Miniprotein binders against q9fmw8. Designs and how they scored, part 3

Target 1, 279 residues: q9fmw8
Amino acid sequence: AEGLSPVAGGIVALGKFDALHIGHRELAIQAARIGTPYLLSFVGLAEVLGWKPRAPIVAKCDRKRVLSSWASYCGNIAPVEFEIEFASVRHLNPQQFVEKLSRELRVCGVVAGENYRFGYRASGDASELVRLCKDFGISAYIINSVMDKNQVSVNTEEEDSKSKERGQVSSTRVRHALAAGDVRYVTELLGRPHRVISRTRTQDLTSKRGRISLQTSSLLNLPPGNGVYKACSLIVGDKHPISCKVIVDTSNLYIETEEERFHNSDESQEFQLLGIEFG

## First folded at step 22 (miniprotein)

Design y1
Fold by ESMFold2, look of step 23:
Structure y1 (fold): chain B 279 residues (1-279), chain A 81 residues (1-81)
Amino acid sequence: as target 1 above (279 residues)
Amino acid sequence: RPSLRELVEEYKELAEELRKLAKETGDELLKRAAELISEAIQLLLQAYEIDGTDWEILDLVMQAEELLDEAMRLIEKAVKT
């Protein structure tokens, strides 16, 4: 049926794009300098491991909005995410994976970070990626890691290579900053305010004094740790953001606004999506 | 499907029981099994926290599973007459 893959002729960024942080954005920027930028993402890892999935950093329904926001950095072309089931590639050795990129997906180039590992048992590294891509006639570009200046500045008394490894922007660092409730630091790592998406029952939207109560079970992605967050925004549909305060505890999330509002909801809709930006 | 935290707690309890039994009996196989389980726990926690590709995460889990399989073989050997 399909004569060409959706990424044919494109430049794919390789990595794990869970947080869509500024390091991921840099890969997309570099791909866009060469050609049409794509992110190649794997899905289904938790099922392969037999584990309960963890809460994602970016809600699945919010990923396209984040990628669209990168268009101004990418020559006014937002990168497009292409998803592959990890189960279908988990056994491929490095050569087989590059063959898939070249022969099946027909990409013309790849961009990867300097610490990139791929293929069965993680046996391929960035150097091997470059060599294999040359063998299969596709371009490969290795991009230096984006450093977190705050961590690198603090940890300058150790060896440079060890300090550099500890100071990289990473999804793990984003998760730790979220757990600590450090939403300003999360904003620096992501290059944008963190947005939490809630699938909220319409009946729960009836605020009497500008307060909405949500269960944390209604959240589609990872909230910051328990605490009070004063510089937040509530996003309802495509309307302008509403300034709010958010209180996060283990079971509940409370949204308070300075403005008394009567939420207009369609009672025929049982659920509605709310966006909550921290910082 | 269990969470990683549930799995790790189960393995921690097993390792503690094996250490207690190894100390009481002097059984070197049970002592070694407990060490292997503790090493596997560290690999699983690393897999959960690593900022790496899906291949890297899977490889760490596979290494942990190899250690757990060996630990179970040692336990089985220790309980035979």
Scores: ipSAE 0.774, ipTM 0.892, lowest interface PAE 0.5, mean pLDDT 87
Fold by OpenDDE base, last read:
Structure y1 (fold): chain B 279 residues (1-279), chain A 81 residues (1-81)
Amino acid sequence: as target 1 above (279 residues)
Amino acid sequence: RPSLRELVEEYKELAEELRKLAKETGDELLKRAAELISEAIQLLLQAYEIDGTDWEILDLVMQAEELLDEAMRLIEKAVKT
C-alpha cells in the first residue's frame, strides 16, 4: 500500500515560507478554516541554482515552535509543515503540479495568495490554480495579500528595479528590516519577536560576569544588522527567558545579562541551543 | 560554488571590460554583449531579492542564463571576425 501522503485529506497553504510572517500565518488561518492546515514548503532551491544557501530568516529547528504558536489563530490546530524537494517539481507545468497535489499528495484543498505563481517558468497564476484545482476536484482559496501597515517606503533610490512590491508583508521586507536593525518593524511583520538560534558548544557557554560571546558562524538563522539591542531575551534550552542586552557585530554577538551565573544544568550535552529574541 | 554576489561581480567586471573594448574598437557586438550581461545581472539580483516562489526565482535565473548565453555568442562572433 503506497503510504498516504502526510498531507492527505488536508488543506495545503502554498507559498515561500521563509520568514513565517503574518501573511504566511493568514494562509494557515484560511487553510484551518477549510480543513486540517498544512504548509507546503519547497527545499533545495540553492542546490538547484548552484548557489550558496542563504541564511534562513527562521532557524529550521525553530519553525515548529512558530507554527505551534499559530494554533490559537487556527482553531487550536498547529499547522504542520511538509517539505518537498524543489528539484522534484521544478519541471512540472501548472497542470502537472495540481495533479501531483490531487493524486499523489491527495490534498482536499489549497490556499494561496493572490500573487501566487507556480509551475515551470512560473507560468501558472492564482486564477489558473483555482481553475486547475476545480478540474481535479480540489478546493482552492485565494487570499488577498496582507498589507504592511508600516509603509516604510524602502526608498531604494535605485529607480529601475521593477520591484513587484505592492506594499504587502514579505520575507524580503523582513530581511531588509533585519539588515537595518529595525527589530520592532520585524516584530510587526512577523507577528512575534524575531528569534535567532545559536548552536554553541557547552564548553563555550562560560559566562564570565553575565557575558556570553557567540560567533556569528554558530547562528542557524539571520541575525539583525550590526548594532546594540537593549530589549532582548536569552533562552537557554527550555528555560525561562532572561532579559539581556545584545551587541551584534560582523563576527560575534555579545550578550549581557543581569544574572551572573548561568548554571549550565546540562553539562552532559556537547552542544546547546541558545535562543535570542529581539524586541 | 560562487556566491551570487561573486558571480554578479565577475559579470559586472566582464561587462565593463567589454564596454571599454567596444568603445576602443567600435565593435557593436561587444557593446551588445555588455548590455545583455548587464540585463542578466539585473535578473540575477531580482532572483536574489524577490519574495517570489521558487519557480519565479528559477525563471529569472533561466532568463539571465539565456541572456548570458547570447552575450557569449556575440563575444565569440566578435573575436572570430
Scores: ipSAE 0.750, ipTM 0.885, lowest interface PAE 0.5, mean pLDDT 89
Fold by OpenDDE base, fold request of step 25:
Structure y1 (fold): chain B 279 residues (1-279), chain A 81 residues (1-81)
Amino acid sequence: as target 1 above (279 residues)
Amino acid sequence: RPSLRELVEEYKELAEELRKLAKETGDELLKRAAELISEAIQLLLQAYEIDGTDWEILDLVMQAEELLDEAMRLIEKAVKT
């Protein structure tokens, strides 16, 4: 018996959930209004394209924390992310993809944004999604794009008619804001402070006088651009956040804490996860 | 595996060499090949920047590959003449 899919009987939000920004949260909120909310994420695109993978906006190990924080918006239910290898679905036409959702994954409904495109050669749109879902007996809900209130006119002079850019919140905007070092704007787009996760050897955590140095290569996700960030918090395990200043350069992050004695509590662990929130 | 950036720079160099050679020889096939490579580069850059679904990103890459394949056919034709 092919086991029930993890999303069976649920409502799946469809999107590219890289940043888990406020627009993605709105998809989850809408899913939770109708049923049990899930995020359907595709993985392995870089491998499909033969590209070097980009640093994710959200560290893979931190995604569950972010989704758990959405429980308060989602009727006290944390959305669960279900990952599918993109290689397994890349060839599906719109109809075959909705058939997979209905018959294989056994979802009760889908939620997508108004600009959602799907299926082979992106031939399906939101209207086609609604039509096909109706034909397969599953619910479809299309939501309006969450608009960015802090529209820095990215003078992309290429108002070329093909740009889907209408001032909505996007993972691309988050990447640009991070690269610019505008952590406040990142916080608005994410609906939370951006958290960088480092996997560091406990031995390499040389805190001299409240200063920690992390190699950029130890980061599990995208840091902000090079600069000085005065309003940060350092998170070590389950401890309370420690106020810190962070200096980002190309090779390292330098964390300056007000507390002199950074006691690494768990000297027993070979590796520690450090979180840095940029406020 | 090259990064997309490395690949884009290689294609820019190729397009520039072809444009130069087309100007020196008057070969319209080489000129057209350089144009197609330049269009493919723009699609690859767009695929890199777009806040699209994986299908949209893949579609842009496939369109770029189609242009590159056509450019290569034009180059091969120009070398055989």
Scores: ipSAE 0.752, ipTM 0.886, lowest interface PAE 0.5, mean pLDDT 89
Fold by ESMFold2, last read:
Structure y1 (fold): chain B 279 residues (1-279), chain A 81 residues (1-81)
Amino acid sequence: as target 1 above (279 residues)
Amino acid sequence: RPSLRELVEEYKELAEELRKLAKETGDELLKRAAELISEAIQLLLQAYEIDGTDWEILDLVMQAEELLDEAMRLIEKAVKT
């Protein structure tokens, strides 16, 4: 028992947990039905690729709040996220990765989606995960995809259902819905309103003629596309949310509210985190 | 470090220049190199958009890099001729 990993004896959900959408939540729910739920996340992909990082869907500092909100779905135990540098596992074949889960991390079981791929050159699939887990003495559970039933096509032309299946919740759908400014649809996919976090100077929190102006460079995660969003909430510290309108353009985000002063704007801190909920 | 969009724009410009030069010279190696670069661009765009694991994304990028390496070899061969 001595010197065990933080996830030892737990049930680990496997996947790419960028959006923490309702499909990701379902993996956590199923893990919680079996044992202590964890999410196993990889970090550092952009560094491995040599690319500038993409804006994350969920701000790093906001992930724990989102996971805590899942506690009621998970038997009052919020799943814990465990992060591994992708550089440390990118060359492992499927067997080596399952060996790491079993012998290094000491997990009791795993849950994964039907389309899960892993290992060097993505050579392992869900069936191979189940076989390898059996060989290494850990339980494996393959979870059916969460379907998105609320998308209604305005196109009356019949699609070829034999060659194209488009029904599961995905991070790609979340990104596309955000880009389109469809924040109601984003709420459905995430199971929560989308929250954008800004790290902003305390001096910029002062409303001037009912408007706060932020630069897009101050945002810690992906905003919705350019547009006007009338049903938003502004979160400053632990205060009650303030109703607002938000105008998003390429370089700036404008927050219009009828409140002129905020409690936290009087603090001595040079920077503060500002939350904006869309929808 | 470049964004994917900046990288793709550079490759698109290169592919266009190679297609123009291949038409002017009749050089089949430059034509093939431009085709490989265009295919690599599609793999990079796919890696950016897919709903998949980090393993899947890396594999698409590796495939694109293999095509770009081959295109470079063809360009070098054509220039030396």
Scores: ipSAE 0.785, ipTM 0.897, lowest interface PAE 0.5, mean pLDDT 88
Fold by ESMFold2, look of step 22:
Structure y1 (fold): chain B 279 residues (1-279), chain A 81 residues (1-81)
Amino acid sequence: as target 1 above (279 residues)
Amino acid sequence: RPSLRELVEEYKELAEELRKLAKETGDELLKRAAELISEAIQLLLQAYEIDGTDWEILDLVMQAEELLDEAMRLIEKAVKT
């Protein structure tokens, strides 16, 4: 092997890619216009903070499916995600981080949002990213935020301009929309229906009454808030999606369908992954 | 590892206890410590809600930890006397 980093020679989108929403997709689209697109993701923040981690918005095992679906937006080149442990970069100042991009990772270019902050104590901004990339021979492109048509930003000249909030699509909006159970709005923010992944015992997939009961503790990512969701899809393996109704409460998630039996031909496994799409 | 909610609740309880003791004793160090803890709580809640990079979130938490460290120093000083 050459010993080159997986992103060498590529165009790397910089950001926090927790939701993989349409704003994140726009960064990937712009990277793909320039070269081979990658997302540079940081992992392990909860460990650095010493906190119990939050449920992720997108299940780790589902991220590649989402990125593959972006190929049609990215000139038929699905972006590839490269993960870095945040602990390994948390102390780097902005110059040291850009040096890592250039010398260690050997990227050719970066794309970042206009509100991007990086480096120790968040001391670097988008303008400094551009300046430092020039110094290290990397192309840098600052991308305008994708605006949320459902909530227009307040006039910033009438309020404190320190706020970065201008009505843009954000992961915070996705989390709030999910908590409110507004799955149509979540679909608009994500550019796709929200998919919840459950690690389900194989024995629980067989139902004679068309109802599957899952514990919320078996979910690998963030469900919508408590409520009844009538236009959902159940995905079992690579089978055709099954229309269903989903009831979410604090401890349980109930899936109701007219399909009486759910059989999985891989009966040798104790657990299977079950997808539930809302919308 | 505690959740942020558990941490914030513990700090809220501490700040309230310190405010009560400060009023009963007239101790200005305990009063200031409670103020610092309350400010740290707000920074932690901001860190949880912001739409920002991991560096931005960590910086808010570091600012909160600096305030908590100062509050603990003030409490220790008050106890010495």
Scores: ipSAE 0.778, ipTM 0.892, lowest interface PAE 0.5, mean pLDDT 87

Design y1
Fold by ESMFold2, fold request of step 25:
Structure y1 (fold): chain B 279 residues (1-279), chain A 81 residues (1-81)
Amino acid sequence: as target 1 above (279 residues)
Amino acid sequence: RPSLRELVEEYKELAEELRKLAKETGDELLKRAAELISEAIQLLLQAYEIDGTDWEILDLVMQAEELLDEAMRLIEKAVKT
């Protein structure tokens, strides 16, 4: 944080919140059990690496909607996301980072997963986080990993826990499931249908024989792999979702529906955000 | 800003050329440089796929850069000798 810290006095969840999947939701739930819940997100990694940014799993403009949907799990108060530029923390050792949390950001507690790594050269682990937080007067809570139910357990140490698996819900699994077009599995990992956002010219929302054509370059986040998706929903503004079929190819996304409600789109704006839910 | 794909392709081509030149000349420094570049490629691909924090991703990239720097030192040494 460069100025006001909206996380002061709060409980911040630490992690990489790219997918906002059910594992991320669990961190927010635990933060809410302790106090006012926040997510502490880092941004700008691609700039630090000097790479072209990859498509995000959740569109930036859609993150607030997702977090709002967690309110019922979080004591009827949606967790708030606070973003820090990674460039401003990339060189901090573990102690310096916890000092920033305590003295600059003024957090009173943190929650993190058991595999959390932080600080320069990833030199800090969950045990170090707990120890340092104690030294700086911050409460620290380590949360067990959320397990992917599709994984077969091979762990012989716990005979009476057949549901306990080493395979974790992860953003990597979300990306692979999306690439494979397995939108049902994506829904399970995310705890919600995957929503793709397009920044679409209002004039392009005109259905031509029940078909809307969008360029994949207009998408703000990662679509599923090339294929045909029959059980989709189209969201135009705050209106009721419209059932549709979606065809994804390398250059285009085609939306097929019998609905003709698009002719009443808000004509006063040049661009609109269009949501497409898969599954 | 290059994509990871563009970076990996560039390094793969370099490693292939070094392996061919090492075979033609018997130069062990060029052979070792090609090995280091191949290892760096694997670290870059791992950084792209890892489910980890931004610090973890950056650390893998830094490890790859260290291998690439060593490979470049070996190539320069081979040219001088």
Scores: ipSAE 0.768, ipTM 0.889, lowest interface PAE 0.5, mean pLDDT 87
Fold by ESMFold2, last read:
Structure y1 (fold): chain B 279 residues (1-279), chain A 81 residues (1-81)
Amino acid sequence: as target 1 above (279 residues)
Amino acid sequence: RPSLRELVEEYKELAEELRKLAKETGDELLKRAAELISEAIQLLLQAYEIDGTDWEILDLVMQAEELLDEAMRLIEKAVKT
């Protein structure tokens, strides 16, 4: 007999949690004020579209670390991420999706942003979410968007082309800031330094003339654009972060540091995960 | 699976070819097909750039596919005559 889903009795944040930026964090904070916080994430969109997937903003293996860092904002309980295959919900109309939340997942409440759209053909909006949740006995809370101080647009007739964008923090802005190499702005949008994860051969971790050379194909998530980044940190396992300079080009990422002892420990491993923090 | 860039490039080339043929022949169906393909390209680019849910992204792609289907029907009509 099947018991309860992993999110049963919880408060789920609804959205697209690709960047885990400060807007996403706000949804988790508000969920935690109400009950046990979860993020409800969809996976497999690129497969549904038949497209080559884009590089993720946050490496999959790094998401738990980011969510754990939110614990201090969330009453000392880190939100838990629950993943659903998008293929399994893409055809559900808004009522059917809320029925899934209530009957199958057995959540007690939801939080969503002002611009949340859901259900087949994106036919449901935030107002419909609230109405349907009431019908199914779920509490629903609509959360104000977090505004980007540097790019908040003033609502004008020229800019108000029926768009949902009003200058809020967004994953699109994070991707654009990364592409521009503006890692300080990325830090503001994310509320943390951007961390790139590399799955690196142990032989490539050996500093040669004070430089480690990595291929961009070994990166598990989106690097910043081509450029030189002076105030970076290299993270190797549980060791103390090492100050470094990072040079990014189209095919390679070069790490320059004076520390060489970080590569002599546990060299029996074929591959290691290497973290690189930008700013 | 193609990237979005590869897919958009293919449709841009088709739209340009249709515009040239429409100008040379005066064929109104080919002109309209090129316009529909250009609109579909904009919807695909929008789907790539929006900060929206997976449902919103899929809906924009579905709208683009509807325009492409209509463009193909117009092209078929133009070649049958």
Scores: ipSAE 0.764, ipTM 0.883, lowest interface PAE 0.5, mean pLDDT 88
Fold by ESMFold2, fold request of step 25:
Structure y1 (fold): chain B 279 residues (1-279), chain A 81 residues (1-81)
Amino acid sequence: as target 1 above (279 residues)
Amino acid sequence: RPSLRELVEEYKELAEELRKLAKETGDELLKRAAELISEAIQLLLQAYEIDGTDWEILDLVMQAEELLDEAMRLIEKAVKT
């Protein structure tokens, strides 16, 4: 009776939600068509592997803003993210994982992409998910991959026989597009401008001759590759966005704007979160 | 705790040193160990690059660890001989 999970009775989207790209949004859209939409995310993979974490595509502090922006696509219900430590599930076989969904978490349905893999040694696929969910009384919906409209397609010769899966929206494509500095393509993949968050010292927000200088080490998520980005927006506190140019190099990120002073209504704080939108 | 890039660079250096020693000595165990380490590096790079679940990433890393364990056993045998 007591202690129902936060996702009980909901429709849970399954996947790796690192980028929150339009493919992830499609999973949330389909979940919302069926019931109350949730994203089920795993955390702590780097700890399991014994590796230093890499920079995330979406800053942790920015994820709720992104999910809230999906409300208009999800019947005015923003999906809620529920996080599980990967260490707690990494040894479960496919049946044990679906049993956890049914008996512990008490979800009533799941949505997953056609390439979804789960369970120990990645032994379960989308077909197995559907079969197991049926056995445990959970509705399961497999969602077609979202295709990138800029996909490469050779319409002649045998080169045209290559896999269409390589035209799919993916977090790997987002990372590669960011590394190449192709922020317009990143915007298409994400369905939003890429926002980089910096934890910035308040003293550094006063521009010198219209330039703010940030260290790349102050960024909370992945910036685009080295280059000059002329159509950017700077978000400082709760102020409206300021047009700017951004220069990214290996160690620094330079923001050029004509607005010389940035007001911080809480000047007692040593640090502030600074948003930089590319494209 | 190392980043994956740091780990891969360390394994690349080890594999290159093993190739040099294998060429100098004609030791087939060292040659095979270098091949296994290179194969493990490819699995680790795949784990870093795939658009897959945490389950898929962990499985690739586990496969790489199996190859690295075998490479270390071969190196130890080569030293004992």
Scores: ipSAE 0.769, ipTM 0.890, lowest interface PAE 0.6, mean pLDDT 87
Fold by OpenDDE base, last read:
Structure y1 (fold): chain B 279 residues (1-279), chain A 81 residues (1-81)
Amino acid sequence: as target 1 above (279 residues)
Amino acid sequence: RPSLRELVEEYKELAEELRKLAKETGDELLKRAAELISEAIQLLLQAYEIDGTDWEILDLVMQAEELLDEAMRLIEKAVKT
C-alpha cells in the first residue's frame, strides 16, 4: 500500500519559505482557516543549479520553533512543513504539478500568493493554479501580498520595470535589512526578533568575564551586518534568555552579558546550540 | 565549484576582453558575444536577488545559460574566421 502522504487531507501553503516572514505566516493563517495547515517547501535548488548553498535566513533546526509560534494565529494549530526535493519537480509542467498535489500528495486544497509562479519555466501563475485545482477537484485560495509598512525604497538604481517588487514583504527585503544591520526593520518583516543559531563546542563556551566569542563559521544561518547590537538576548539550549550586547565583525560575534557567571549547566554535551536574538 | 560571485567575475572579465578585442579588430561577432555575456550576467544576478519561486530562479539561470551558449558559439565562429 503506497503510504498516505504526510499532507494528505490537508491544505498546503505554496511559496518559498526562506525567511518565514509575516507574508508566509499569512499563507499559513489562510490554510488554517480552511483545514489542517501545511507548508510545502522545495529543497535542493543550490544543488540543482550547481551553486554554493547560501546561508539560510532561518536556521534549519529553528524552523519548527518559528512555525510553532504561529499556532496562535492558526486556530491553535502549528503548521507543519513538508519538504520536497526540487530536483523531483523541476521538470513538471503546471498541470503535472497540480496532479501531483491532488493524486500523489492527496491534498484537499492549496493557498498561494497573488504573484505565485510554478511549473517548468515558471509557466503557471495564480490564475492557472486556481483553474487546474478546480479541474483536479481541490480547492485553491489566492491571497493578496502582505505589504511592507515601512516602504523603505530599496534604491536598486535600475528602475528596470520587471521588478515584481511592489513593496510587499519578502525574503529579499529581510536579507537587505540584515546586511544593513537594521534589526528593528528585520523584526517588523519577520513578525519576531531574528534569531542566529551557532553550533559551538561546550568547551568553547568559556565566558571570560561575561564575554563569549563565536566564530562566524559556527553560525547555522545569516547574521546581521557588522556592528554593535545593544538589545540582544542569548539563549543557551532551553534556558531562559539572558540580556546581552553583541558585536558582529567579519570573523566573530562577541557576546557581552551583564551576568559575570554564565554557568553552562549542561557541561555533559560536547556540542550546544546557542541562539542570539537581535531586538 | 565556483561561487556565483566568482563565476560572475570571470564572465565580466571575459566580456571586457571581448569588447576590447572587438574594438581593436572591428569584429562584430566578438562584440555581440560580449553583449550576450553581459545580458547573461544580469540574469544570473537577478536569479540571485529575486524573491521568486525555485522555478522562477531556475528559469532565469536557464535563460542565462542559453545566452552564454550563444556567446560561445559566436566566439568559436570568430576564431575560425
Scores: ipSAE 0.746, ipTM 0.883, lowest interface PAE 0.5, mean pLDDT 89
Fold by OpenDDE base, fold request of step 25:
Parts: sequence; C-alpha cells; structure tokens
Structure y1 (fold): chain B 279 residues (1-279), chain A 81 residues (1-81)
Amino acid sequence: as target 1 above (279 residues)
Amino acid sequence: RPSLRELVEEYKELAEELRKLAKETGDELLKRAAELISEAIQLLLQAYEIDGTDWEILDLVMQAEELLDEAMRLIEKAVKT
C-alpha cells in the first residue's frame, strides 16, 4: 500500500523557510485557519547548483522548536515541516507541481505569498497557483507580504528598479541584519531572539573560570557578525537559560557567564548541544 | 567545488581579459562576449542574494549559463576568424 504522504489532508504553506521569520509564521497561521498546517520545504538546492552550502539561519536541529513556538498562533497546533528534495521537482512545470500536490501528496489546500513563483523556470505565479489548484480541486489562499516595520528609515535612493524588494520581511534581511550585528532588528524580523547552536564536546564545556570558548566551525547555523553582545542567554541541554556576554570573532565565540560552575549534568554524552540566544 | 564567490571572481577576470583584448584588437565579438559574461555575473550575484523560491534561484542561474554559453560561442568565432 503506497502510504499516505505525511501532509495528506493538510494545508501546506509554500515558501523558502530558511529564517522562519514572521512572514513564514503568517503563512503557517493562515494554513492553520483553514486546516492542519504544514510547511513544504525544498532541500538540496546547493547540490543542484553545484555550490557550497550556505550556513542556515536556523539550525536544522532547532527548526522543530521554532515551529512548536508557533502553536499559540496556529490554534494550539504546531506546524509540521515536510521536506522534498528539490532535484525531484526542479523540472516540473506549474501544472505538474500542482498535480503532485493534489494526487501524490494529497493536500487539501495550499497557502502562498502574493509574490510566490514556482515550477520550471519560475513560470508559475500566485494567480496561476490559484487557477491550477481550482482545476485540481484543492484550495489556494494567497496572503499579502508581511512588511518590515523598521524599513521606514533606510530610504537609500538606489532602489535599483530590478530589486523586487517591496520592504517585506525576508531571510535576506535577516542575513544582512545578522552580518551587521543588529540582533535587535533580527529579533523583530524573526519574532523571537536568534538562537545559535553549537555542537561541542562535553570535555570542552568544563571551563573553571565561567568562560567558554567555541570554535566557529562547531556552529550549526549562522552567528551574528563580529562584535560584543552583552545581553545573551546560554542554554545547555534542557536547563534554564543563563545570562551571558558573547564575544564573536572570525574563529571563535567567547561566552562569559556570571555563574562560575557549569555543572555538566550529562557527563555520559561525548557531545552536547549549546544554544546561545542573542537579545 | 568553487564557492559562488570564487566562480564570480574567475568570470570577472575573464571578462576583464576579454575587454582588454577587444580594445587591443578592435574585435567586437570579444567585446560582446565580455558584456555577456558581465551580465551573467550580475544574474549569479542576484541568484545568491534574492529571497526567492528555489525555482527563481535556479532560473537566474540558468539564464546566467545561457549568457555564458553565448559568450563562449562568440569567443570561438573570434578565434576562428
């Protein structure tokens, strides 16, 4: 028996869910108003392009936590993410993609942004999505872009006419704000503090002097730019957050805590996950 | 595999060499090839920066590849004349 897809009978939000920013949350909220909310994510683009993968904004292991935090906005239902290999769909025309959604994945509906483009050569738009979904008997809901409230100040005159950026919240804006070290602006775009995850050896966490040094290579996602961050929280496993200062350089993160003794609770694990929240 | 940055720098160097050679020889085919490579670089940079879908990103890369292929055809013509 070809098992039902994990999204069968659900409402799938369509988008590029890198940052899981407030615009992505609005797609999930709209999906949850109509039915069971899912995120449809494509993976493997860097492999398709032959490029080196970018560091993700959200660590892969932390995505489920972020989605769980959206349950309060989504009728107490945490959206579930379903991943598809982009290599398997890259050649599909708009009609074939909607046919896959309807017949293979058996979704009841889709939610997308007004600027959504899909199918081979990005030939499908939001209007074509609505039309094709109607033809295949599934619901389609198009939402307006979530606007960035902080953009009122950066009227840089060189809005080069080719940038389709209308001032919406975007993963690109999150990347730029992170690179600039503007963790407050990142928090506004994400609707939550940015969390960096490090995979660290348990032996390296036993700092006698309330100072932890992490290699940048141990990070599972994008840190903020080089600088000094005074209002941070350190999360070790499931423990309560510890107030800390973080110094970011090109090679290392230096964490300074007020608490001298990190009791490593789980000395049995060779590796632990550290979370650092910025802001 | 080269990073996109490394690839873009290689294409910038190639475009500059072709512009120089076109200026020295007066070859309009080499000049046009350098223009197409420069346009392709802009598309690759846009593909790297855009908050678009994976299809939009791939389309920009495919457009850049089409321009690069045309540039290579022009270079091949210029070398055969």
Scores: ipSAE 0.754, ipTM 0.885, lowest interface PAE 0.5, mean pLDDT 89

